# Ledger of designs, part 4: VH-VL binders against UPF0246 protein Cphy_1568

Target 1, 255 residues: UPF0246 protein Cphy_1568, of Lachnoclostridium phytofermentans (a9kqm9)
Amino acid sequence: MRIIISPAKKMVENIEALPVCGEPSFIDQTNQLLTYLKSLSYEEAKEIWNCNDQLATMNFERIASMNLKTKLTPAILSYQGIQYQYMAPEVLEKDQLEYIQEHLYILSGFYGILKPLDGVTAYRLEMQAKVNLSDKKDLYEFWGSLLYNKLREETDFILNLASKEYSKCIERYVTEDVRLVTCVFGERKGEKVIEKGTYAKMARGEMVRYMAEHKISTMSEVKKFDRLDFSYDENLSNETKLVFLKGESNVRDRK
Short names: E, the ipSAE of ESMFold2; O, the ipSAE of OpenDDE; V2, 0.75 times the mean of E and O plus 0.25 times the DockQ between their complexes.

## First folded at step 1 (VH-VL)

Design m8 (framework fv_emapalumab)
Fold by ESMFold2-Fast, scan of step 1:
Structure m8 (fold): chain C 255 residues (1-255), chain A 123 residues (1-123), chain B 111 residues (1-111)
Amino acid sequence: as target 1 above (255 residues)
Amino acid sequence: EVQLLESGGGLVQPGGSLRLSCAASGFTFSTYAMSWVRQAPGKGLEWVSAISGSGGSTYYADSVKGRFTISRDNSKNTLYLQMNSLRAEDTAVYYCAKEVDYDILTGSAFDIWGQGTLVTVSS
Amino acid sequence: NFMLTQPHSVSESPGKTVTISCTRSSGSIASNYVQWYQQRPGSSPTTVIYEDNQRPSGVPDRFSGSIDSSSNSASLTISGLKTEDEADYYCQSYDSYNHVVFGGGTKLTVL
């Protein structure tokens, strides 16, 4: 089994809590993207990053001086945000770290796909970014089936904890002999289930930690996730979608 | 070019209601998260509420949760704060503020601030 | 949830260097970006530092930001101090719920 998760827009460097162990699988494709980004004018790059002038200026300067092989940070410690905060990778026990290194992949517009301890540089490039590189018009075309093919060689069971923006690069290539199961973390709003972004990100990070703590390898074990007041709902779930609902408790004691 | 202009402040009695507006111009309003930040006379900055670019996600400080409602009308480039059950401690200058990033609520940086509108809750 | 603690006031003579600290009460200061805002009397805040150590266009290089993980604090340093630097300075970060957290503010007096 392999787990896929989203990256984050914010990245840091100079984190020494865990060692870099390995190089991104598609570093050659990343180098093509870096060469492309370095060739862009400020205005062209700003359009790709879809951000304001302050953030665009910072990223433009970072790209100009970027070297993919020096001053590297482990991917799992570089990505910042609520998903990674709840995962809390820097305080994982040795056996839990070994679990995620074997089972977890982080999807990336820039690197394609990363193991937790692969060495990365800080970047900004979301999967939906529009590009004009090698006759490819966006990163979905650029990466094509490469990321799916890598996962397919290693497993026939993929647990999706990534957002739709990132899971799309895998979903479109899934064949009948591969099981792609997506976790949904939502709240009941009348007759609908709504995924609130903040709680969904928390739950995705917590699920990775939960799976590492319990050395989970089967879907029946995934269904037992009960952190952050979420609980599995069999009636809303099916073979490719596991729905976890927040706040489905009968009574809570008040403090 | 890029501008935020607040309106709707004024004097209101305790328990009353008031609706603040913030008119945005010079940028694509719907792609940015927006916040309300207040400052009581002689005091520091206090974050009140935030809303994502689409309006699908809203966040509130514990001090206003259940009393204030943030909303936006992207067709009018306008941010709103509906304030109910007002208390003396809600007296402050209310600023609307724009996040630096597109499409996401980061809460980490503001690049554009309005001039503020004064809300006074007094008998 | 956490607090950002700043000194209430700092004073220094023109031409000297001042440093204003911003200490996070729980969790790592480095886990989230820190911004710094300047507010002169009667004015709206303006950004002087964003993303820990970056300067917006138009902000003099006399202003710099840094993070010190050992003290769990961020610092704003203003060198070559000028009378026009007199203002309140606020640090700001965000928590795991994407809630904005401001420091209490520091009044800088240039005498």
Scores: ipSAE 0.000, ipTM 0.428, lowest interface PAE 14.8, mean pLDDT 86

Design s1 (framework fv_disitamab)
Fold by ESMFold2-Fast, scan of step 1:
Parts: structure tokens; sequence; C-alpha cells
Structure s1 (fold): chain C 255 residues (1-255), chain A 119 residues (1-119), chain B 105 residues (1-105)
């Protein structure tokens, strides 16, 4: 089994917290993207990042000086945000870190796909970014089947903890002999299940930590996830979708 | 407004322990690291360590790893730094500061807490 | 361990002068350098982050430059309120430089 998860928009650099233990598999493609980004005007880059002027200025300057082979940070410690805060990689025990290094892959618009301890530089480039690079219209076309092929070399069972933006680059290539199982973390609203972004990100991060703590290798074990007031719902789940529903209890009255 | 407010000055004897607080307001406590910085009288700034308030995960300067303990209480939006086995060379002003990520630097600082260790 | 060597340790200057402070990293740190100003009895104030980005509310006479190992803070026309101690800091492991005191001549 391999687990896929989304990156984060915010990144930090710290080379002393954990060792870098690998190079991104598609560093040559990343170099191609970096060359492209360095060629853009400020206004063109800002449009691709779809962010305010403060963030655009920061990232424009970041790209101008970027070197992909020096001053690297392990990917799992670099990504910041609610998902990674709940995953809490900096407090993982040695055996838990070994678990995620073997099972977890982080998807990335810039790097394609990363192991937790692959060395990265801080960047901003989301998978749905509208790049105009050669004959490719977006990053989905740029990456093509490369990311799926990398995963397929190692497993026929992929647990999806990534958002749709990122999982889409894998989903479109899945064949009949590969099982892609997606976890849905939602709340029942009338007859529908709604995923609220913040709670879903919290749950995805917490699930990774839960899996590492319990050395999970089977779907039966994944279904026992009960953190953040989520519980597995058999009736809404199937072979490719595991639904976890957030309870209705107030925080002060929670079990 | 975003604000970090530290506890008041302390005078301690050698061998004592002191715990300094840093109460935050005006932003979501768990979205930022809290760093601690030491400044001895007439000397420069020295980084001590930081905490992720959401996870409790810490990272220390090797010089301070056996001296300082950094903690955070999410229920009160307060970070703490405890110094043990105080000696005269621990006399300094201690600052807390917030960092969203390393790209942005330490953009908001506490006012500082003077700890004096004297016999 | 990344070391930050700041120079000079002090500089005497007059209002209107151009002041340049240099910071050298013991190894490459891309652009992950911040600069701080500290006045006596006060907490430090962030001036520059990511080597060259001006912090909101900081006067445009302050600028930063550099990448790799060599970084510079420049004050283009020194004002009375700029007499202070300045520190560089690298972001990868949070090492401060030794400081530069800008004193009235």
Amino acid sequence: as target 1 above (255 residues)
Amino acid sequence: EVQLVQSGAEVKKPGATVKISCKVSGYTFTDYYIHWVQQAPGKGLEWMGRINPNSGGTYYNQKFKDKATITADKSTDTAYMELSSLRSEDTAVYFCARVEDYYYGMDVWGQGTLVTVSS
Amino acid sequence: DIQMTQSPSSVSASVGDRVTITCKASQGISSWVAWYQQKPGKAPKLLIYAASSLQSGVPSRFSGSGSGTDFTLTISSLQPEDFATYYCQQANSYTFGGGTKVEIK
C-alpha cells in the first residue's frame, strides 16, 4: 500500500531538524518548470500563483534565486498548514517516521511526487496552475502519467488522502488491476455528505499520523480511525470510497 | 491587533527555576511558530528554540537544549519557556516572537522579560 | 552549523550618509536572510525578509540584497531614528549575526 497526500502552499526551510534522505524522482522535470518560471514577468507569474501582491512578490524573488540542489529541507518538514500541523511530523517517533518514509507520497505541482525525506526547496506552484509551457496547457498535461507510473511500480493499492486537485493527476490513469481507495471526511447535511476544507485537511493529516502510530497495512485497520470526532460509516462506503462522518456533539459535550 | 505579551521581570537565586509566559492575541495561535531569543546585558541576539503550538513539537539550539523547556497551552493561547538550574550567566532579557514560515521572518515580538540571577 | 559573520561591528555615521552592513554565511543559504533593527531597551523590529523583501511599514531607504553566502543591508540616507543596532539572521537554523551598531559621528 502507498498513501498519497496533498502538499501545502506555505513552506519553510530547515536543514538541521531531520536529514534529507533522497532526491525528488523527477528533478529534471522540476528544472524545466523552474526555467519556465524564471522566464516569466512579474505579472505573468502573479497570474499563475493567483495570490495577492505580498505573496507574489515573495515568490517571484524566491524563484529568481532558487537552486534545486543546495540548502535542502526534508519535504515532510517543509510543508506548513493545517494538514501538516495535524500530521505533526516533527514529533514522530523513529519507527513512525520509517513507516511514512516507506508508505507516504506527497504530490506536488513543482516536484511531481515526493517521499517525506526527499530534499526540497520552498516553492509555490499548485497542481491546477495554468502554466503555458511548450505544447502543455497545464500541469496535468505536463506531468501526464509519470506520477501514476511511479506509484504503480511499487503497489497495486493506493490510499488517497489527497484533495481532488491533486488526486486527479493519478485517478485518470488508474487501470482495472489497481485499487485506488479515497477517504472522505465529511458531515451529514440533510441527505448529503459535505467535506468542509479545514476539517478535511485536519483529518487527512491526523489519519497519516494514526496510520504511522498503528503501523496500518489493511483497509480493516484504516476503518478504525476515530480521531477528531470522525467515525467510519459502512452504509455510505464502498470498495473505492471510505466515508468518515464527523459527529454532531458539541465540543464541550464530546465523548 | 496582533500582540505578544510577556510576563514581568524576575529575580532568582542560583539553582532556581523560572517560567516565562508569552500570551498571544489577534491571530490564530496554532498558525504560527513561537520562537524564543536570549539577549545577555550588552550582548547580541541568540536564538534558543521554537515550538509548534498545534503539535507541541520543539526544536532547540544545542546550547540551550538542557537549560530551556518550551511549551504551549492552546486553551489559553500562551507559550512558555522554562529555565532550570539558573546561574549568573543566564541573566538576560528573553524575547518571544512569532514566525508563520521562515520566508517571512520574526514579524511580531513580545516586549521582553528580564531575568536576573543573583546571590 | 551555519555561522553568520556580520561586519562591521560598529560604524560612525552622520545624518544623510549611506550605510552598508554586510553579512556572510559559512555556507550557501539561497535568499533566506532577514534583517532586524533594535533600539536600546526595545524588542527587535523586522526590516527585511528573504534577503531583499521590505517588511510592511518599513521606510524605503532600507534595502537588502544578496544571495548564496553574501548579503548586504543598505540605508540610503541615514535619519536620526536609524541610529540603532542591526542584526542579520539566516532562516534555515535561525543563527543571528553578531550585530552592527550604527552610532552618531
Scores: ipSAE 0.000, ipTM 0.409, lowest interface PAE 17.2, mean pLDDT 86

Design s10 (framework fv_disitamab)
Fold by ESMFold2-Fast, scan of step 1:
Structure s10 (fold): chain C 255 residues (1-255), chain A 120 residues (1-120), chain B 105 residues (1-105)
Amino acid sequence: as target 1 above (255 residues)
Amino acid sequence: EVQLVQSGAEVKKPGATVKISCKVSGYTFTDYYIHWVQQAPGKGLEWMGRVDPEDGKTYYNQKFKDKATITADKSTDTAYMELSSLRSEDTAVYFCARTYEWLDEAFDIWGQGTLVTVSS
Amino acid sequence: DIQMTQSPSSVSASVGDRVTITCKASQGISSWVAWYQQKPGKAPKLLIYAASSLQSGVPSRFSGSGSGTDFTLTISSLQPEDFATYYCQQYNSYTFGGGTKVEIK
């Protein structure tokens, strides 16, 4: 089994709580993207980032001085936000850290795909960014099947804890002999599940930590996740989608 | 009650523009994407694009990128779809529909449709 | 583009019949499939989402199945109000099938 998760927009550097252990698999493609980003005017770069002037200025300066081999931080400590807060990688025990290093991949517009302890530089480049590099019109075309092929070499069972923006780069290449199973963390509204972004990010991070704590490798074990008031719902789930509902203790909840 | 209510039928000449509205009620407008779908007479459904009302970000079907402009106005809980340089093949019923996050993107509530007729 | 190939394009059926409609995706789409019912002059109505989940208020005679590339909508015992056109949709990138018209025999 491998687990895929989303990165975060906010990144920090120089966190030493965990060691850097390894180089990103597609560092050559990342170098192509860095060269491209360095070639952009401020206005062109700002369009790609789709952010305010303060953030655009900071990122423009960061890209101008970026070196992929310096200021390296383990990926799981660099990404900041509620997903990574709930994962709490800095307090994982040695065997739990070994579990996530073996099973977890972080998807990235800039790096493609990362192991938790791969050394990264802070960047901003979401997977939906509209790049124009060679004949590629966006990052989905740029990465193509590379990320899926890397996962397929290692497993035929992928647990998706990433948002659709990121999981799309894997989903479109899945064949019938590969199991891609997505976890949904939401609240019931009639027969539909509404996924609130904050709770979903909390749950995705917590699920990674839960899996590491219990050394989970099977679907039946994933279904036992019960943190943050979430519980598995068999009726809304199927072979490729596991639905966890917040706040339900039984099937008769009417409020 | 959750409703998407669209503006009335339009008859336009070739080369004109048309702007269709989709007024939302009964839920928080910014919690759901609004999509637009074209259905030519006697034909099937074709997705045109969507807007996120919270930040105005759009995503288009490549076929419609140069034809349609989708917008949302949070102050009036209304989404819009504008068609430029109208041709006879743009004659169709246009539907708005809502979805939640990408992870569960089924179109659970639809507008009633707006017929746009382009005639010479 | 991910293409959804829907079959048959039409089917003539009687009340009480079991009706099966299929959709084939040109690429793997996990379970990201919805099924809609459309009656003449009306907007489509959601029946099934996530390939097999029944929408609230939809009769249990409707069911969906499939994953990956092959998907099926089944009406176990056709009723008079079920004569309509049915569409599948993949919502990875929002492509609809060509539709299946279920008409009275």
Scores: ipSAE 0.000, ipTM 0.422, lowest interface PAE 13.3, mean pLDDT 86

Design s11 (framework fv_disitamab; at its last look DockQ between E and O 0.04; V2 from the best seeds 0.00; counts 0 for: pae O 13.1 > 2, placed apart)
Fold by OpenDDE, look of step 2:
Structure s11 (fold): chain C 255 residues (1-255), chain A 127 residues (1-127), chain B 105 residues (1-105)
Amino acid sequence: as target 1 above (255 residues)
Amino acid sequence: EVQLVQSGAEVKKPGATVKISCKVSGYTFTDYYIHWVQQAPGKGLEWMGRINPSGGSTYYNQKFKDKATITADKSTDTAYMELSSLRSEDTAVYFCARDEYYDFWSGYSDYYGMDVWGQGTLVTVSS
Amino acid sequence: DIQMTQSPSSVSASVGDRVTITCKASQGISSWVAWYQQKPGKAPKLLIYAASSLQSGVPSRFSGSGSGTDFTLTISSLQPEDFATYYCQQANSYTFGGGTKVEIK
């Protein structure tokens, strides 16, 4: 089993927290992207980043001096956001870290796919960013099936905890011999589900932590996730989708 | 064309069991719930239960929980409803209908109603 | 379970009349209410979903409104083909209303 999650937009440099234990699998492609980004004017880069002038300036300067081999931070500790807050990788125990190092992958617009302890530099590049590199129109085309193939080499079961923007780069290439199962964290509207971004991010992080804490390896065990007032709903789930509903546990028992 | 085609009328004795089929065509079977609805002669519509053809999960009206068993066969794109221990009160027309469940791809999932129905199956229970 | 009380149970009307049917939920519900038309010997037909959204192919003389506990189906100008029985339905437990038969006056 491999677990995939989304990165965060905000990144920090923390060289001393945990040791870097590996290099991104597609570092050559990352270098290609970096070279491309370095070739852009400020206005072109700003358009790709789709951000305000302050952030654009910061990122422009960052790219200009970026070195992918120095001042590296473990990937799992570099990303800052709700998902990572609830995952709380900085307080994971040794065996839990080993678990995520083995099972967890972080999708990235810049790096493609990362193991938790891969060394990364801070960057700004979302998967949905519009780039014009070579004959590719965007990062989805740029990465193509590379990321999926990386996963396929290792497993026939992928647990998807990534947002749609990032999971798309995997979903579109899934073959019949691989089971991709997506977790949905939402609220009920009738027998429909609405995902609220904040709660979904919280739940995704918590799920990763839960899996690491219990060394989860089966779908049955994943279904037992019950943190943050979420509970598994069999009726809304199927072979490729696990639906967790917030605040439904007691209500279901009363019916 | 999207269609739900049900099996033909049934005449049964009290205590018997009957199994009604609902074959779908014109769309992906696993993309929609299949619901079953009862309508006794001259009476209103009553929801019985539904199945998610993808995985086979079911949800029943409590009134019919011990009466109806809903199943689905993905290989034939067919949903089934079995009614057990038939009584005269079970004499009714039974409809299958589709309803979209959570749409993973759009990220938007609400109830859009039962937009396609089978033609109905009359089950008559008489001594 | 949520109950749906539909009223009236029957209404006599003439062609061109405005007809209003009401469905009251036993508790506050989302706007995921659907309305159906059924003619004798036929399967129900979806008219309105999400309380106020017109199903594709349904004439514009049909409209739905409401929120909370009270929902309404309106036929602005009744046509000969509109004489039928109408049902409301709520999405939480798929409960139908008792039905309203629209008959010719």
Scores: ipSAE 0.005, ipTM 0.484, lowest interface PAE 13.1, mean pLDDT 90
Fold by ESMFold2, look of step 2:
Structure s11 (fold): chain C 255 residues (1-255), chain A 127 residues (1-127), chain B 105 residues (1-105)
Amino acid sequence: as target 1 above (255 residues)
Amino acid sequence: EVQLVQSGAEVKKPGATVKISCKVSGYTFTDYYIHWVQQAPGKGLEWMGRINPSGGSTYYNQKFKDKATITADKSTDTAYMELSSLRSEDTAVYFCARDEYYDFWSGYSDYYGMDVWGQGTLVTVSS
Amino acid sequence: DIQMTQSPSSVSASVGDRVTITCKASQGISSWVAWYQQKPGKAPKLLIYAASSLQSGVPSRFSGSGSGTDFTLTISSLQPEDFATYYCQQANSYTFGGGTKVEIK
């Protein structure tokens, strides 16, 4: 089993609560992207980052001085956001850390795919950014099947906890020999489910923590997730989609 | 009761323009996309484009980008498709259909399909 | 554009037969597939959404399956009212398959 999750836009550096234990698998591709980003004018870079001048100036200077080999932070500690707050990686026990290092991958527009303890530098490059690298019109074309092929070598079962922006890099290439199962964290709207982004991010982080605490390796164990007022709904689920609903009458209090 | 009611059949000469209407009722117009689909005589369905009535943003099949113009009028709950520079190959039945909005980039939602269709509008182009 | 290759183009079957129609996407599309039924002179009718979810009011003899690139619509026991043309559609760029005409003979 392998788990995929999204990164976050906000990143910090120089976190020493956990060691760096590896190099990103696609560091050569990351270097190509860095070279491209360094070639941009300020205005071109600001357009790619789609941000105000304050953030664009900071990121432009960061790119100009970036070194992919120094001042590295473990990927899982570098990303900041509500998903990572609920995962709380800085307080994982040794066996929980071993679990995520074995099973968890973080998707990234800049690095492609990351193990939790891979060493990264802070960057700004979202997967949907409109980069133009010769024959590659965007990052989805740039990464192609590389990320999926990496996962396929290790597993025939992928648990998708990533947002669509990032999971598209995997979903586009899925073959019939690999089972991709998406967890949906939502609220009922008639016979359909809607997904509220804030609650979904909380639940994705909490699911990773839940799985690490219980060393989960099967779908039946994943279905038992009951944190943050979510519970599995068999009627809305199938073999490729696990639906968890918030605030349903069948929610159970388990402590 | 959800309904999409299209304007009636049209007969046009080559080079003319036609504007087909699709009036919705029974739901909030701005909560759903409106799609347009072509079906030439004896042929299959071909997707032409869609509009988000809330802000008027459109997305077109490249084949129809220079042929069709899709618009929406929130005050009358009506979507429109205008076909310009008509040719005989534009002879077809044109359907409108609604599709539930989903937020692709901010989260994951499922595709719920085009659940309600208009009755179709035959456009015949002949000299 | 993602192409949907639908097969077969036509089927001749008897009442009570199991009919299977397939669509193959030119690249993976997860479960973003819908299936439609169209009778002559009428608008299409949604049967299946999200690859496998049955639309309200559709008889349970219709079912959908698949994920990724290979998708299937199954009619478990063909009825006389099921003669029609069936289309798959992918939601990434909204293309339809070429259609499958089911004839009851």
Scores: ipSAE 0.000, ipTM 0.491, lowest interface PAE 11.1, mean pLDDT 87
Fold by ESMFold2-Fast, scan of step 1:
Structure s11 (fold): chain C 255 residues (1-255), chain A 127 residues (1-127), chain B 105 residues (1-105)
Amino acid sequence: as target 1 above (255 residues)
Amino acid sequence: EVQLVQSGAEVKKPGATVKISCKVSGYTFTDYYIHWVQQAPGKGLEWMGRINPSGGSTYYNQKFKDKATITADKSTDTAYMELSSLRSEDTAVYFCARDEYYDFWSGYSDYYGMDVWGQGTLVTVSS
Amino acid sequence: DIQMTQSPSSVSASVGDRVTITCKASQGISSWVAWYQQKPGKAPKLLIYAASSLQSGVPSRFSGSGSGTDFTLTISSLQPEDFATYYCQQANSYTFGGGTKVEIK
């Protein structure tokens, strides 16, 4: 089993709580993207980032001086936000950290795919960004099947805890010999299930922690997730989608 | 006390060049953008451009791209705005203003606003 | 270019009145909006930043709200010193609104 999860827009550098252990698998592709970004005018780069002038200026100046081999921070500590707050990687025990290093992959517009302890530099480049690099018009075209092929070499079972923006990199290439199972963290609104972004991010981070604490390797074990007032719903789930509903917990005591 | 102090009023003939200064004090010059804003007599505020004193990078309003040149001197904590090929329609009060650069620890792209302004410099273009 | 459409262009009001000024962006700008007050012959003064955050030293009768494309500045009980021109401003590419003159009735 491998687990895929989204990155975050906010990144920090120089966090030393965990060691850097490894280089990103597709550092050569990242270097192609860095060379491309360095070639852009400020106005062109700002269009790609679609952010305010202050954030665009910071990123433009960072890219101008960026070296992929210096100022490295473990990926899992660099990404900030509510998803990573609930995962709380900085306080994982040694065996839990070993679990996520073996099973967890972080998807990235800039790096493609990362193990938790791969060394990264802070960047801004979301997967849905529109680029004009050679014959490629966006990052989905740029990465193609590379990310899926790497996962396929390691597993036939992928648990998706990433948002749609990132999971699309994998979903379009899945063949029938690989099982891609997506977790949905929602709440019931009449006949519909609504997934709220904040709660979904919290749940995705908490699920990674839960899986590390329990050394989970099977779908039946994933279905036992019961944190943050979520509980598995058999009737809304199927072989490729596990639905967890907030506020309808039927979990009681030990069975 | 945080202050932005601008150079005095200028009277120029059409075709001339003028360079306005904005000297800052009471804070770290390189932690804030310096913006330049034009206000023609009886008119509203119009943004011209800004500089990041740390890297020297500039961003201009397209309307002023060929008219204004913004620079910064870190050794004197002074930003400059130069107007070339002056015409009567350039008659205006020109303001500098500081704007807080991205807060690294917050990681959020909120806009902090132009919290401290210079007193303004009147440039009159007349023959 | 992002346009900021500010309304009304002027409003006549009395001391104690509630005054509301609106600003509409031509595209989404999150909370990247500030509001300024300008009195004749003076530089603008920042009132509100990040759409809703009150600048230190600004009276609590001033408040800002909105996100995305629609933003509002409210003065809950107008005081004599509040007769001035007010401007909104977006931070994506730094466009000011046209201004709203709050004048004595």
Scores: ipSAE 0.034, ipTM 0.602, lowest interface PAE 7.4, mean pLDDT 88
ESMFold2 (binder alone), look of step 2: mean pLDDT 91; pTM 0.939

